# Ledger of designs, part 1: VH-VL binders against q9ntz6r430to507

Scores and structures below are computed, not measured.

Target 1, 78 residues: q9ntz6r430to507
Amino acid sequence: FCVYLKGLPFEAENKHVIDFFKKLDIVEDSIYIAYGPNGKATGEGFVEFRNEADYKAALCRHKQYMGNRFIQVHPITK
Structure headers, positions and changes below count from the first letter of each chain, unless a header shows other numbers; Kabat numbers aren't used for antibody chains.
ipSAE, averaged over its two directions, is called F for ESMFold2-Fast, E for ESMFold2 and O for OpenDDE. V2 adds 0.75 times the mean of E and O to 0.25 times the DockQ between the complexes of E and O.
[cut] stands for letters that were removed.

## First folded at step 1 (VH-VL; framework fv_faricimab_arm2)

Design a01
Fold by ESMFold2-Fast, scan of step 1:
Structure a01 (fold): chain C 78 residues (1-78), chain A 121 residues (1-121), chain B 108 residues (1-108)
Amino acid sequence: as target 1 above (78 residues)
Amino acid sequence: QVQLVQSGAEVKKPGASVKVSCKASGYTFTGYYMHWVRQAPGQGLEWMGWINPNSGGTNYAQKFQGRVTMTRDTSISTAYMELSRLRSDDTAVYYCARDLYDFWSGYFDYWGQGTMVTVSS
Amino acid sequence: SYVLTQPPSVSVAPGQTARITCGGNNIGSKSVHWYQQKPGQAPVLVVYDDSDRPSGIPERFSGSNSGNTATLTISRVEAGDEADYYCQVWDSSSDHYVFGGGTKLTVL
């Protein structure tokens, strides 16, 4: 049960992803924040949920804010 | 009122260098990346590189690496793009453009008016 | 190197909807931006981050991005929309900004 994240701030760290999905049971070791060759975040990420109920709840966080940015939360379909 | 005002048109001979300026106003100059994009007559847009006016850090497109130099002067909120060893196919309009690279995947929200550089013998 | 593909031209009658595509491998994972350029003028940002509009851009302009294709949609097209349109992405793998080849929109 994975989601694709888009729109992460350049300073985003695992702790920010954990806080964004607070009260949902995420697989913390699954958190992936994509970084470009310049060492900066690309704005993309992936995270896995332990169960289907929390995965579905995570999709409801789509377009909620992390700091001053809204985060896109998508099912992985590709 | 954000403005990017570029220097005037230039005519250069092959082998010469050209330095185009871009004066920013209406915002905090060091808060935004500055990109340089060119467009040959009748052709599309081509990215050349960016400068971070805060740090002075730069990143150039591979095609221009070794020929382009981007600098800035924070005291007058002005960015510069110098292209050396000019060839006739460097004839183009050169644009500066502003970007909040750090947050939003690099969109160019304001552009200078463009500077025509003609390279001819 | 990453490549964006646009049709060279699109023709539409006034009042109709124009759709301009931008093809790229897995482009849906990137943020796509769109610029309008009229003859003799600098480009103007019309859509950013796939679907957002800058202030001052009419709501007739909209965007989408999924899979291998991003699309700029201009509804209720007006003569003043006639221009070249460019899509653009940042390719993080190369730290390179990539423009499509441009699409000339002709309002007939």
Scores: ipSAE 0.000, ipTM 0.610, lowest interface PAE 13.2, mean pLDDT 82

Design a02
Fold by ESMFold2-Fast, scan of step 1:
Structure a02 (fold): chain C 78 residues (1-78), chain A 121 residues (1-121), chain B 108 residues (1-108)
Amino acid sequence: as target 1 above (78 residues)
Amino acid sequence: QVQLVQSGAEVKKPGASVKVSCKASGYTFTGYYMHWVRQAPGQGLEWMGWINPNSGGTNYAQKFQGRVTMTRDTSISTAYMELSRLRSDDTAVYYCARGEYDYWSDAFDIWGQGTMVTVSS
Amino acid sequence: SYVLTQPPSVSVAPGQTARITCGGNNIGSKSVHWYQQKPGQAPVLVVYDDSDRPSGIPERFSGSNSGNTATLTISRVEAGDEADYYCQVWDSSSDHYVFGGGTKLTVL
């Protein structure tokens, strides 16, 4: 169960993703934040959840804030 | 400062509907979820559901599915909770409360003063 | 449905330490919030995210959460601390916010 993230702050780190999805059982070593050559996040990422209930709850956080930024939470389409 | 102000007390007959309002001020209304919690006389707190004022999306506790409707009007920063087909055991104080669905905390940090709804024949 | 269990009442002498427990299956994996409610008033958040305090809440209020029990600790209790106290969590499996039944703190 994976979600695609868009709109992450440029200074976002794994700890911010963990906080954004607090109360949800995320696979912490699954967190991927895309970084550019300048060492800043590109605004994109991926996270895996351990169970379906938490995956569904994560989708409900779509367009909620991480600091002052809207985060888009999308299902991954294969 | 940040505050939530609710509409006044209501007295309703069984079978009627009640609509309670909650006016927000001092913060960005669309940045926080609005929760509704009730408390029957001498009883504990019971969560009813939330509305996302930005999207209009809602999530209701199973007990209230089919009887509760939560809405908002962003032009006046006001949330509404309507409960239909009232029964005597719906007599309670109804609260609105602000909760954040982001990395700060999902605790209900600001509460309205409460609206007493009495359902009697 | 997820259930939070609180003792219905706790009594403590002024100046002593009150401990109010909140029991829940694997509650240590959840964030626990605590609310104080005085008669005729709306609840007030006193502890959030297990152990943090909102601005304006005295340092006498603290919280902990591990295993199957979360605890609200009020040190050097004052008469003004008499109130009902509620614990609360968000339960991801039901997508519900769950409150404990409440504990009446009496300062004798």
Scores: ipSAE 0.000, ipTM 0.615, lowest interface PAE 14.0, mean pLDDT 83

Design a03
Fold by ESMFold2-Fast, scan of step 1:
Structure a03 (fold): chain C 78 residues (1-78), chain A 121 residues (1-121), chain B 108 residues (1-108)
Amino acid sequence: as target 1 above (78 residues)
Amino acid sequence: QVQLVQSGAEVKKPGASVKVSCKASGYTFTGYYMHWVRQAPGQGLEWMGWINPNSGGTNYAQKFQGRVTMTRDTSISTAYMELSRLRSDDTAVYYCARVDYGDYEWGFDYWGQGTMVTVSS
Amino acid sequence: SYVLTQPPSVSVAPGQTARITCGGNNIGSKSVHWYQQKPGQAPVLVVYDDSDRPSGIPERFSGSNSGNTATLTISRVEAGDEADYYCQVWDSSSDHYVFGGGTKLTVL
């Protein structure tokens, strides 16, 4: 159960992804944030959920805010 | 108001180098990536690469590796694109364009007016 | 190398609906942006992130993206919409932006 994240702040770290999905059972070691040459997030990321219920709940966080930016949460293709 | 203003048209001989400037105003220069796109006469748009004005980091399209250099000067909010070893098929209008990787848009929301570079013998 | 395919030209009568397609392998998993370019001018972003419009762009412009085809739709076409239209995606696998070849919209 994996989601694609888009719109992450350029300063985003794993801890921000954990906080954004607070109360959902994420696989913390699955968190991937794409970084550019400056060492800041490019806006893309991926994270896995341990169960289907929390995966579905994560999709409901689509367009909610992380700091001053809203985050897109998309299902990934098989 | 966001503006990107480019340097004027240039005529070069084959083998020369050209350096196009793009002066940004109306926003925080270091907060947005700057991309370069060219368009040969009567042809489509071709992506050349980007520079992160904050870090100076760059990413170039494979076709231009070894010939293109992108730089910036944060003190005057200006980005530069230098293309070396010019050939006649480098004749094109060169554009700078802004992208915000921190937002979900990722589209080229503001463009410079373009700089015509003519390479002829 | 990722490739985007557009028809070279589309013709439409004033007041009709124009549809410009952008074909790409699994393009529905990518964010598609559309640009309008009039002769002698820089491109203008008309649709971003598949279906959103920048401020100032008429609601007649809309977009969709699913499967292997993205579409720019211009309803109630006006003479002033005559231009070249380009689709664009970020291809994360190659770390490159890719443009389609462009479509010339003729309003006649």
Scores: ipSAE 0.000, ipTM 0.617, lowest interface PAE 13.6, mean pLDDT 82

Design a04
Fold by ESMFold2-Fast, scan of step 1:
Structure a04 (fold): chain C 78 residues (1-78), chain A 122 residues (1-122), chain B 108 residues (1-108)
Amino acid sequence: as target 1 above (78 residues)
Amino acid sequence: QVQLVQSGAEVKKPGASVKVSCKASGYTFTGYYMHWVRQAPGQGLEWMGWINPNSGGTNYAQKFQGRVTMTRDTSISTAYMELSRLRSDDTAVYYCARDYSGYDWEPYFDYWGQGTMVTVSS
Amino acid sequence: SYVLTQPPSVSVAPGQTARITCGGNNIGSKSVHWYQQKPGQAPVLVVYDDSDRPSGIPERFSGSNSGNTATLTISRVEAGDEADYYCQVWDSSSDHYVFGGGTKLTVL
C-alpha cells in the first residue's frame, strides 16, 4: 500500500509528511523524499500505509495543501 | 493571494550601482527560491540568478558574477538584487520571479513581480 | 551553453490554431515551460512541465515536447492572445535557466 507524492515543498522533511497524513496509519520508516543528481529536492516522495483503508484515505488527500503548496497523491504506477 | 511587488523605476549613470527590491506576500517567503530575470528594451528574457530566502544561498549566471549581489530580509519578506558597475547595455526591466521548486527537477517561475525599469544613461 | 530556438513571429487569424515551436538539442528529455508577455506587462506562466496548465489559463493553451522540438499550441485564437511567447528550460549541467528568443504572435 504505497503512494507516490509530487509537489512537496523543497524543504519538506519526514515530519511534514507525517503531519500531512495525520490520523492515517503510515509506516514512518518508509517515508522517502527524493533528491536529484544536482542535490536539489525533486518534489517527489513515497510513503507506505499499513492497511488498505488508510491507503484509500490517503488518496483522498490529493490536491490538499502542505503549507501553501498543493500535494499530488498518486497510486504507484509504472 | 501570491504577490510580488517591486520598487520603482531608477535612472543611473554608467559606473553606478542599483538595488531593486521585491516584496513577497501571500505565501511562506522562505519556502521558495526567488529568481531575477531581466529584459532589455525590445529583447528577450535573460536569467540572472537565484537566492534561497531560507539559507541566503545564491547562484548567479556567469555573465553577472562579480557584478550582481542577491540578498533578502526575512523579517519583511523582501528580496534584493544589486547590480554594480552599470553599463548602458544594463538598461532593462528587471523582474523577480518565484521558483516552484521541489515539484519537479526542472523548476519554473509561477509568479512574477511587475518589473522595475532601470535606465543607464550618460 | 544550451540554446533554445524560437521563430521570431507567427501570424494567425482569429479562431484558427497557432503553433509556436521551441527547438533544442534533445529537448524532449527536459521539461519545457511557456510564458506569455503582453506589451508593458510581466510574463505570465501559461504552460509548465511540457503540457500542464496553471489555474486560470484557458484550455485552449496546450503543450507538447518530443525529440528536439517542444510546441505551444493555442487553439481557437482570440485577439487577446496577441503577445510574445517564451519557452524556458533548466540546464542541469550549469544550473542555468535558459529562455528561447521569444515569438511574437500576431492575430490578424
Scores: ipSAE 0.000, ipTM 0.613, lowest interface PAE 14.2, mean pLDDT 83

Design a05
Fold by ESMFold2-Fast, scan of step 1:
Structure a05 (fold): chain C 78 residues (1-78), chain A 122 residues (1-122), chain B 108 residues (1-108)
Amino acid sequence: as target 1 above (78 residues)
Amino acid sequence: QVQLVQSGAEVKKPGASVKVSCKASGYTFTGYYMHWVRQAPGQGLEWMGWINPNSGGTNYAQKFQGRVTMTRDTSISTAYMELSRLRSDDTAVYYCAREDYYDILTGYFDYWGQGTMVTVSS
Amino acid sequence: SYVLTQPPSVSVAPGQTARITCGGNNIGSKSVHWYQQKPGQAPVLVVYDDSDRPSGIPERFSGSNSGNTATLTISRVEAGDEADYYCQVWDSSSDHYVFGGGTKLTVL
């Protein structure tokens, strides 16, 4: 039960992802925030949910804001 | 609202250094990359580099490598651009600009400072 | 070094459509942003990500990007649109933001 995140603020840390999904049971050790070869945060991330209900709820957070950034929440195939 | 307010005009002699400031307000300063762009009189826009205000990390255009230093002070939400060993062809208006992005890895400059005129003359 | 080419000037009468081009090798694979600059003022973002508009920019401003040419289109041109217009891309190969040389739009 994993989602792909896009549009993350470049200052985003694991704690911000946890707060964004604060009512959902996430696998905190699964949080991954991506950085590109240019040393710049890509705005991409991944996070795993412990159960299907919270995974579905997470998909409903698509288009909500983290700070001043619009967050995209997408299902992934991996 | 979002504002970027830059320091005032400077007149320098060849060989000197100039340090321009850019004070941000109306948003989370550490959340957005800050870029520096210059424009010589009657010429176009030229990108100089960026700073990540959160980490202090920088990336400079090759042309300015070794002469430019970008820094920030998060306690006062201010970015700085220092250009050393000034030449007459460094005469330009220097702008700071905030980078934002939406649905891409590379962003656009949505807010700009008013510009700082730096004149290098003997 | 990646280069963006713009015509130095474009002239249009009020109410006509202005088209400002930005040429670059395979520019259609990049996201193009456009800035308007009036004399003595800082640039203003008018189009981003090829065709999106910031809040407050009239719908008369639009953009497109394909192949080797991006285009800023200003319909129903008004005197207040007179300005210099710059295109911009991120060039991953040089790790640089690149601006076009600018186009001066003259409204009669």
Scores: ipSAE 0.000, ipTM 0.628, lowest interface PAE 13.5, mean pLDDT 84

Design a06
Fold by ESMFold2-Fast, scan of step 1:
Structure a06 (fold): chain C 78 residues (1-78), chain A 123 residues (1-123), chain B 108 residues (1-108)
Amino acid sequence: as target 1 above (78 residues)
Amino acid sequence: QVQLVQSGAEVKKPGASVKVSCKASGYTFTGYYMHWVRQAPGQGLEWMGWINPNSGGTNYAQKFQGRVTMTRDTSISTAYMELSRLRSDDTAVYYCARGPYDYVWGSYDFDYWGQGTMVTVSS
Amino acid sequence: SYVLTQPPSVSVAPGQTARITCGGNNIGSKSVHWYQQKPGQAPVLVVYDDSDRPSGIPERFSGSNSGNTATLTISRVEAGDEADYYCQVWDSSSDHYVFGGGTKLTVL
């Protein structure tokens, strides 16, 4: 159960992804945030959920804000 | 009311320097990055760099590295862009533009722009 | 260096829908912003973060971004929409802002 994240803030870290998905059971070791050569987030990431209910709840957070940036939450297609 | 008001048009000779000012009002000057963008006649927009008015830190586009200097004066909420060793192909309208800066939560859009300053470089 | 590609011009009749594309490698992973510029004027932000509108911008303006193409869509085009349109992203790999080359929208 994975989601693709887009629009992450420049300084986003794993702790911000955890807070954005507050109260959902995420696999914290699965959090991936892409970083550029300057050490800043590129705006994309991925995260896994432990169960289908929380995965579906995560998709409902699509276009909700992390700070002043809205985050796009997309289902990952195989 | 957010406003960015730029200095007036300049005419310079090749080899000279020009310093354009951008006075901000209607918001906390140190809370937002200030970007500089230029546009040669009939051409597109070209990003030159940004300054963080709070720290004085800067980041310049590779093309302008060594010729551009961005500064600010927080006491009068004014940003400056100085371009040295001017060439005829530096003839352009130079814009300042406000970029978001909320520490960890910045976005990347330029929401307010100055009116532009025409700089003409001719012999 | 990261490059954004726009068609140089798009023509549309009043009342039709204009679509202006912005091509970039994996641009769907970036937030795309769109600016409108009329002759002699400074650019105006019309769409930010792919699909949101600033206050005061008509709902006829919308955006999308996926894969290698972002699109600015202007529905029910009016004569007053005639302008140059620029897409923009922040490229983290170079730590630079990148503008597309601009698209001139001609209405009738």
Scores: ipSAE 0.000, ipTM 0.641, lowest interface PAE 11.7, mean pLDDT 82

Design a08
Fold by ESMFold2-Fast, scan of step 1:
Structure a08 (fold): chain C 78 residues (1-78), chain A 124 residues (1-124), chain B 108 residues (1-108)
Amino acid sequence: as target 1 above (78 residues)
Amino acid sequence: QVQLVQSGAEVKKPGASVKVSCKASGYTFTGYYMHWVRQAPGQGLEWMGWINPNSGGTNYAQKFQGRVTMTRDTSISTAYMELSRLRSDDTAVYYCARGEYTYDSWDTYYFDYWGQGTMVTVSS
Amino acid sequence: SYVLTQPPSVSVAPGQTARITCGGNNIGSKSVHWYQQKPGQAPVLVVYDDSDRPSGIPERFSGSNSGNTATLTISRVEAGDEADYYCQVWDSSSDHYVFGGGTKLTVL
């Protein structure tokens, strides 16, 4: 049960992803925040959910804000 | 004017190592990652890795881990890519390329300037 | 590993429109960049961020990206557009840069 995230703030850390999905049962060790050229965050990430209900609830947070950035939450499909 | 100027062609025997240089000018060398991309004759582009010239940090493609080493010398704005234990299938043109991205457009990592390429031929 | 699929070749008559596709799973959620490579030369960036052009690239070059297909469109094709074209994305899961196999554009 994973989602792909786009639009993460430049200085986003695991704690910000945890707070964005508060009340959902995430696998904290699964949080991946991508970094690219110049050591800067790309705005992309991945996170796994422990159960299907919370995975579906996470998809409903698509285009909600983390600070001043709206976050895209996409299902990981084949 | 941004320029990346690479060292000249090399001919190596199997088992040898090659070290290609890429001298940057026209921009702040430590402000941009330097990537290395190769192209075997008649084939497509293959990413090898990047170096952060500011920190010296590197990230290598899994295929090249254990054989590639990327370094830089900030005093002369030059990046280096060394490939060891050469095989005939390492024959390729090796390019350095500057990585650029746009934070606000989400995921926009692209190579805006390329070196002219260095032909490395591995033969007996 | 993430794979980008391009047709190996595309032929077009001068003055017509060439369309070069780049297929990838959910590629519309990624930023696609396009490079032109003429024989014996280094690649040149022609489109970045799906549809933006670097300074010096004619407006005849445009791009789009949605679903599972990104497309480089070259309108009013000229003989000088003959080249290999490569699409490229960044694979965030592995912090790796993925190129398509390349498309040879022939202007006949």
Scores: ipSAE 0.000, ipTM 0.603, lowest interface PAE 14.8, mean pLDDT 83

Design a10
Fold by ESMFold2-Fast, scan of step 1:
Structure a10 (fold): chain C 78 residues (1-78), chain A 121 residues (1-121), chain B 108 residues (1-108)
Amino acid sequence: as target 1 above (78 residues)
Amino acid sequence: QVQLVQSGAEVKKPGASVKVSCKASGYTFTDYYMHWVRQAPGQGLEWMGWINPYSGGTNYAQKFQGRVTMTRDTSISTAYMELSRLRSDDTAVYYCARSGYYDSWEYFDYWGQGTMVTVSS
Amino acid sequence: SYVLTQPPSVSVAPGQTARITCGGNNIGSESVHWYQQKPGQAPVLVVYYDSDRPSGIPERFSGSNSGNTATLTISRVEAGDEADYYCQVWDSSSDHYVFGGGTKLTVL
C-alpha cells in the first residue's frame, strides 16, 4: 500500500513525512524523498503503509499542508 | 525560555555587504524555520525570506533574490543573513523571527531584538 | 502581489474599545495574524489564526476575519496598549509572508 507524494517543501526531510502522517502506521524504512544535485528535495516522494485502512486514511490527507506547502497524495497506479 | 539574540549595529558604505547573526536558545534549533524581516526607519515590516536550519534549505522574497544569502551553523544554534550590494534604501532594522514547521509556519511567535544596519556614503 | 491595507492611525480613550482593520481581497479565506510593536522594540504576536491568542496575551485582545476585512479588537484599552499594530498573512501561491502597512494606536 504505497502513495506518491508531490508538492513536498524543497527542504523536506524524513521526519517531516513521518509527522505529516502522524497516527498512521507507516513502514518507516519505505520513506523515499527524491533529492536533486543541490541536496534539496525535488518535491516528490513515496511512502508505504502497513495496512489498507491507514493507506486510505493517508489519501484523505491529499491537499493538506506540510509546513507552508499543500501536499498532493496520490495512489500509485499500475 | 525561547530567546533570539542578534549581533550589534553595523554601518556600511553603498556596494558593501553585511552579515547579521541570530543566536537561538531555549528550543531545538532544527525544529523551526528562521525568518528575516526588515523595517526601514518609520516604515512597516518587510519579509525577506526563511531558512530551514535542519536541511539548510531557503526561500527568499523575489525582491531580494540574488542579493540575500541565508545560512546557519547548527553546532552553535546560529542563523545568518548576508545582504550584498547594499543601497541607501537598505538602511533598516533587521529582525530574525521564528515560525513552526507543521502547525505554526504562517506566523512568527518569537523575534530577535533587531540589528540596525545603516548604509551611508 | 497581494496587498493588505490598514488605517494609518486609530485613537481611543482608556477603557473604550479599539478596532483596527486589515483590508484584503478575499482576506476572509486567509488566516490573519497580528503583531504589536512598541517604539524601539521588536514586534510581539498578539493574535494568530484570526482569533487565537498566545499564552500571556490578555483576553482583551481578540480578532475576527470575514469577507474583505479582518479586525483586531482591543477592549478595555489601557495606556500600555499604545503601539503600532500590523496584520500579516501567508500567501500560499508564492510562499511569501505579507504585512499590512501598520496602524498607530494612540490612547488618550
Scores: ipSAE 0.006, ipTM 0.652, lowest interface PAE 11.3, mean pLDDT 85

Design a11
Fold by ESMFold2-Fast, scan of step 1:
Structure a11 (fold): chain C 78 residues (1-78), chain A 121 residues (1-121), chain B 108 residues (1-108)
Amino acid sequence: as target 1 above (78 residues)
Amino acid sequence: QVQLVQSGAEVKKPGASVKVSCKASGYTFTDYYMHWVRQAPGQGLEWMGWINPYSGGTNYAQKFQGRVTMTRDTSISTAYMELSRLRSDDTAVYYCARGTWYEYGDAFDIWGQGTMVTVSS
Amino acid sequence: SYVLTQPPSVSVAPGQTARITCGGNNIGSESVHWYQQKPGQAPVLVVYYDSDRPSGIPERFSGSNSGNTATLTISRVEAGDEADYYCQVWDSSSDHYVFGGGTKLTVL
């Protein structure tokens, strides 16, 4: 159960992703924040959930805020 | 490909209202904040506020609170800025601009062509 | 309210380097964006997040931001660079966007 994140703040770290999905059982070691060829964050990321219920709850956080920006939470069909 | 196209010039009397439109194309309209910036003749750029096209949420500069209303219509990817109780010092070019949506504030990467609003008696 | 101070004008000869400053209290801790505006045209983003350059902007344009001063640097200036330049920041304390007063760059 994996989601794709878009719109992450430029300085987002794993701890911000953990807080954004607080009370959900995430696989913390799965958190990936994407960086472009120039070494700057792209605003994209991925995270896995341990169970289907929390994965579905995570999708309900789509367009909720992290800092002053809303985060897009998209399902990944893998 | 990405474009913001604004409505045409307006001439208004003091006390009237004006509503400027900004039609977005070439991107997902609800993914980016839309900002409004004005520029009086011979003056600099002045930020008026933003609208979140997904939620309809807004944030207005204090100077314009109570006179400005920002709205959008997602079915036609169009943002609107209405300024009421116009005064002659509201004469300006009004721009819409797309925000880049980073935590440390937006850069305005795409701008509309501008709409001249003249307020005269 | 946060205030950004720019010199009203800067003159430079073709081929030389122009430096346009943007002063603000502790501006080095903020992200600064720069816009170029030619007469009768909408502003164009030329530098964002202090030092990044949008696609299509020549590498002659660069930026820096430290302490109380951000600087837009235009190397090997061309006649076509003549324009008004504005700096801009997001003021987190007021949740507002602030522009500098603008600098007219004249290429003589």
Scores: ipSAE 0.005, ipTM 0.640, lowest interface PAE 11.8, mean pLDDT 84

Design a12
Fold by ESMFold2-Fast, scan of step 1:
Structure a12 (fold): chain C 78 residues (1-78), chain A 122 residues (1-122), chain B 108 residues (1-108)
Amino acid sequence: as target 1 above (78 residues)
Amino acid sequence: QVQLVQSGAEVKKPGASVKVSCKASGYTFTDYYMHWVRQAPGQGLEWMGWINPYSGGTNYAQKFQGRVTMTRDTSISTAYMELSRLRSDDTAVYYCARGGLEWDSFSAFDIWGQGTMVTVSS
Amino acid sequence: SYVLTQPPSVSVAPGQTARITCGGNNIGSESVHWYQQKPGQAPVLVVYYDSDRPSGIPERFSGSNSGNTATLTISRVEAGDEADYYCQVWDSSSDHYVFGGGTKLTVL
């Protein structure tokens, strides 16, 4: 049960992803944040959920804010 | 409602400078980056840079480095774009647009000013 | 530097479906936004973050983005859809916003 994230702030760290999905049972070791050549987050990431219910709740966080940023939360279809 | 209102059309001689204003209303001015985009007659959209109204920080497209200056006045919710050493190929409509949240470039430009025509001719 | 490629023009009959493409290296990893611009007017955001629509934009407008191509799809095209359409991404390598060259949609 994984989601793909777009729109992460440049300063995003694992702790921000954990806070964004507060109350949901994420696999913390699964958190991946992509970094670009400028050393900042590219805005992309992935995170895995332990169960289907929390995965579906995570999809409801689509376009909610991390700080002052809209975060896109997409299902991984592959 | 959310609006961006720009200053009126300008006619300039080559070598002059122009300063376009963009007054924001209907939202918290410091919560969104302000972008500047230009469009020469019959041509496409060209991004010039952004200013973070909260910090005053800026990021300019390489093509405009050394000629463009973006500033803001938070007391009147107004952003400014000044382009110096004008050439005839700077003739364009200049737009301000709201987008990006907190030094982040993944946000869309959801609100645009009406545009300011700048004509550079001798 | 990063380049977005759009066809310069697309023609479609009223009621048909128009598809406007935006090509870019690994563009599927970027967030693509689409703007509609009518003559004498400022651009209007019609699709953002690949496939979402702002309030007030008809559901005939949709988007997709995968691999090297993003697509704006306009179904049941109306005469009022005649406009220039621009795609846009943020280029992380340069910290710049990049616009495609624009596509003129003609409704015949």
Scores: ipSAE 0.000, ipTM 0.625, lowest interface PAE 14.6, mean pLDDT 83

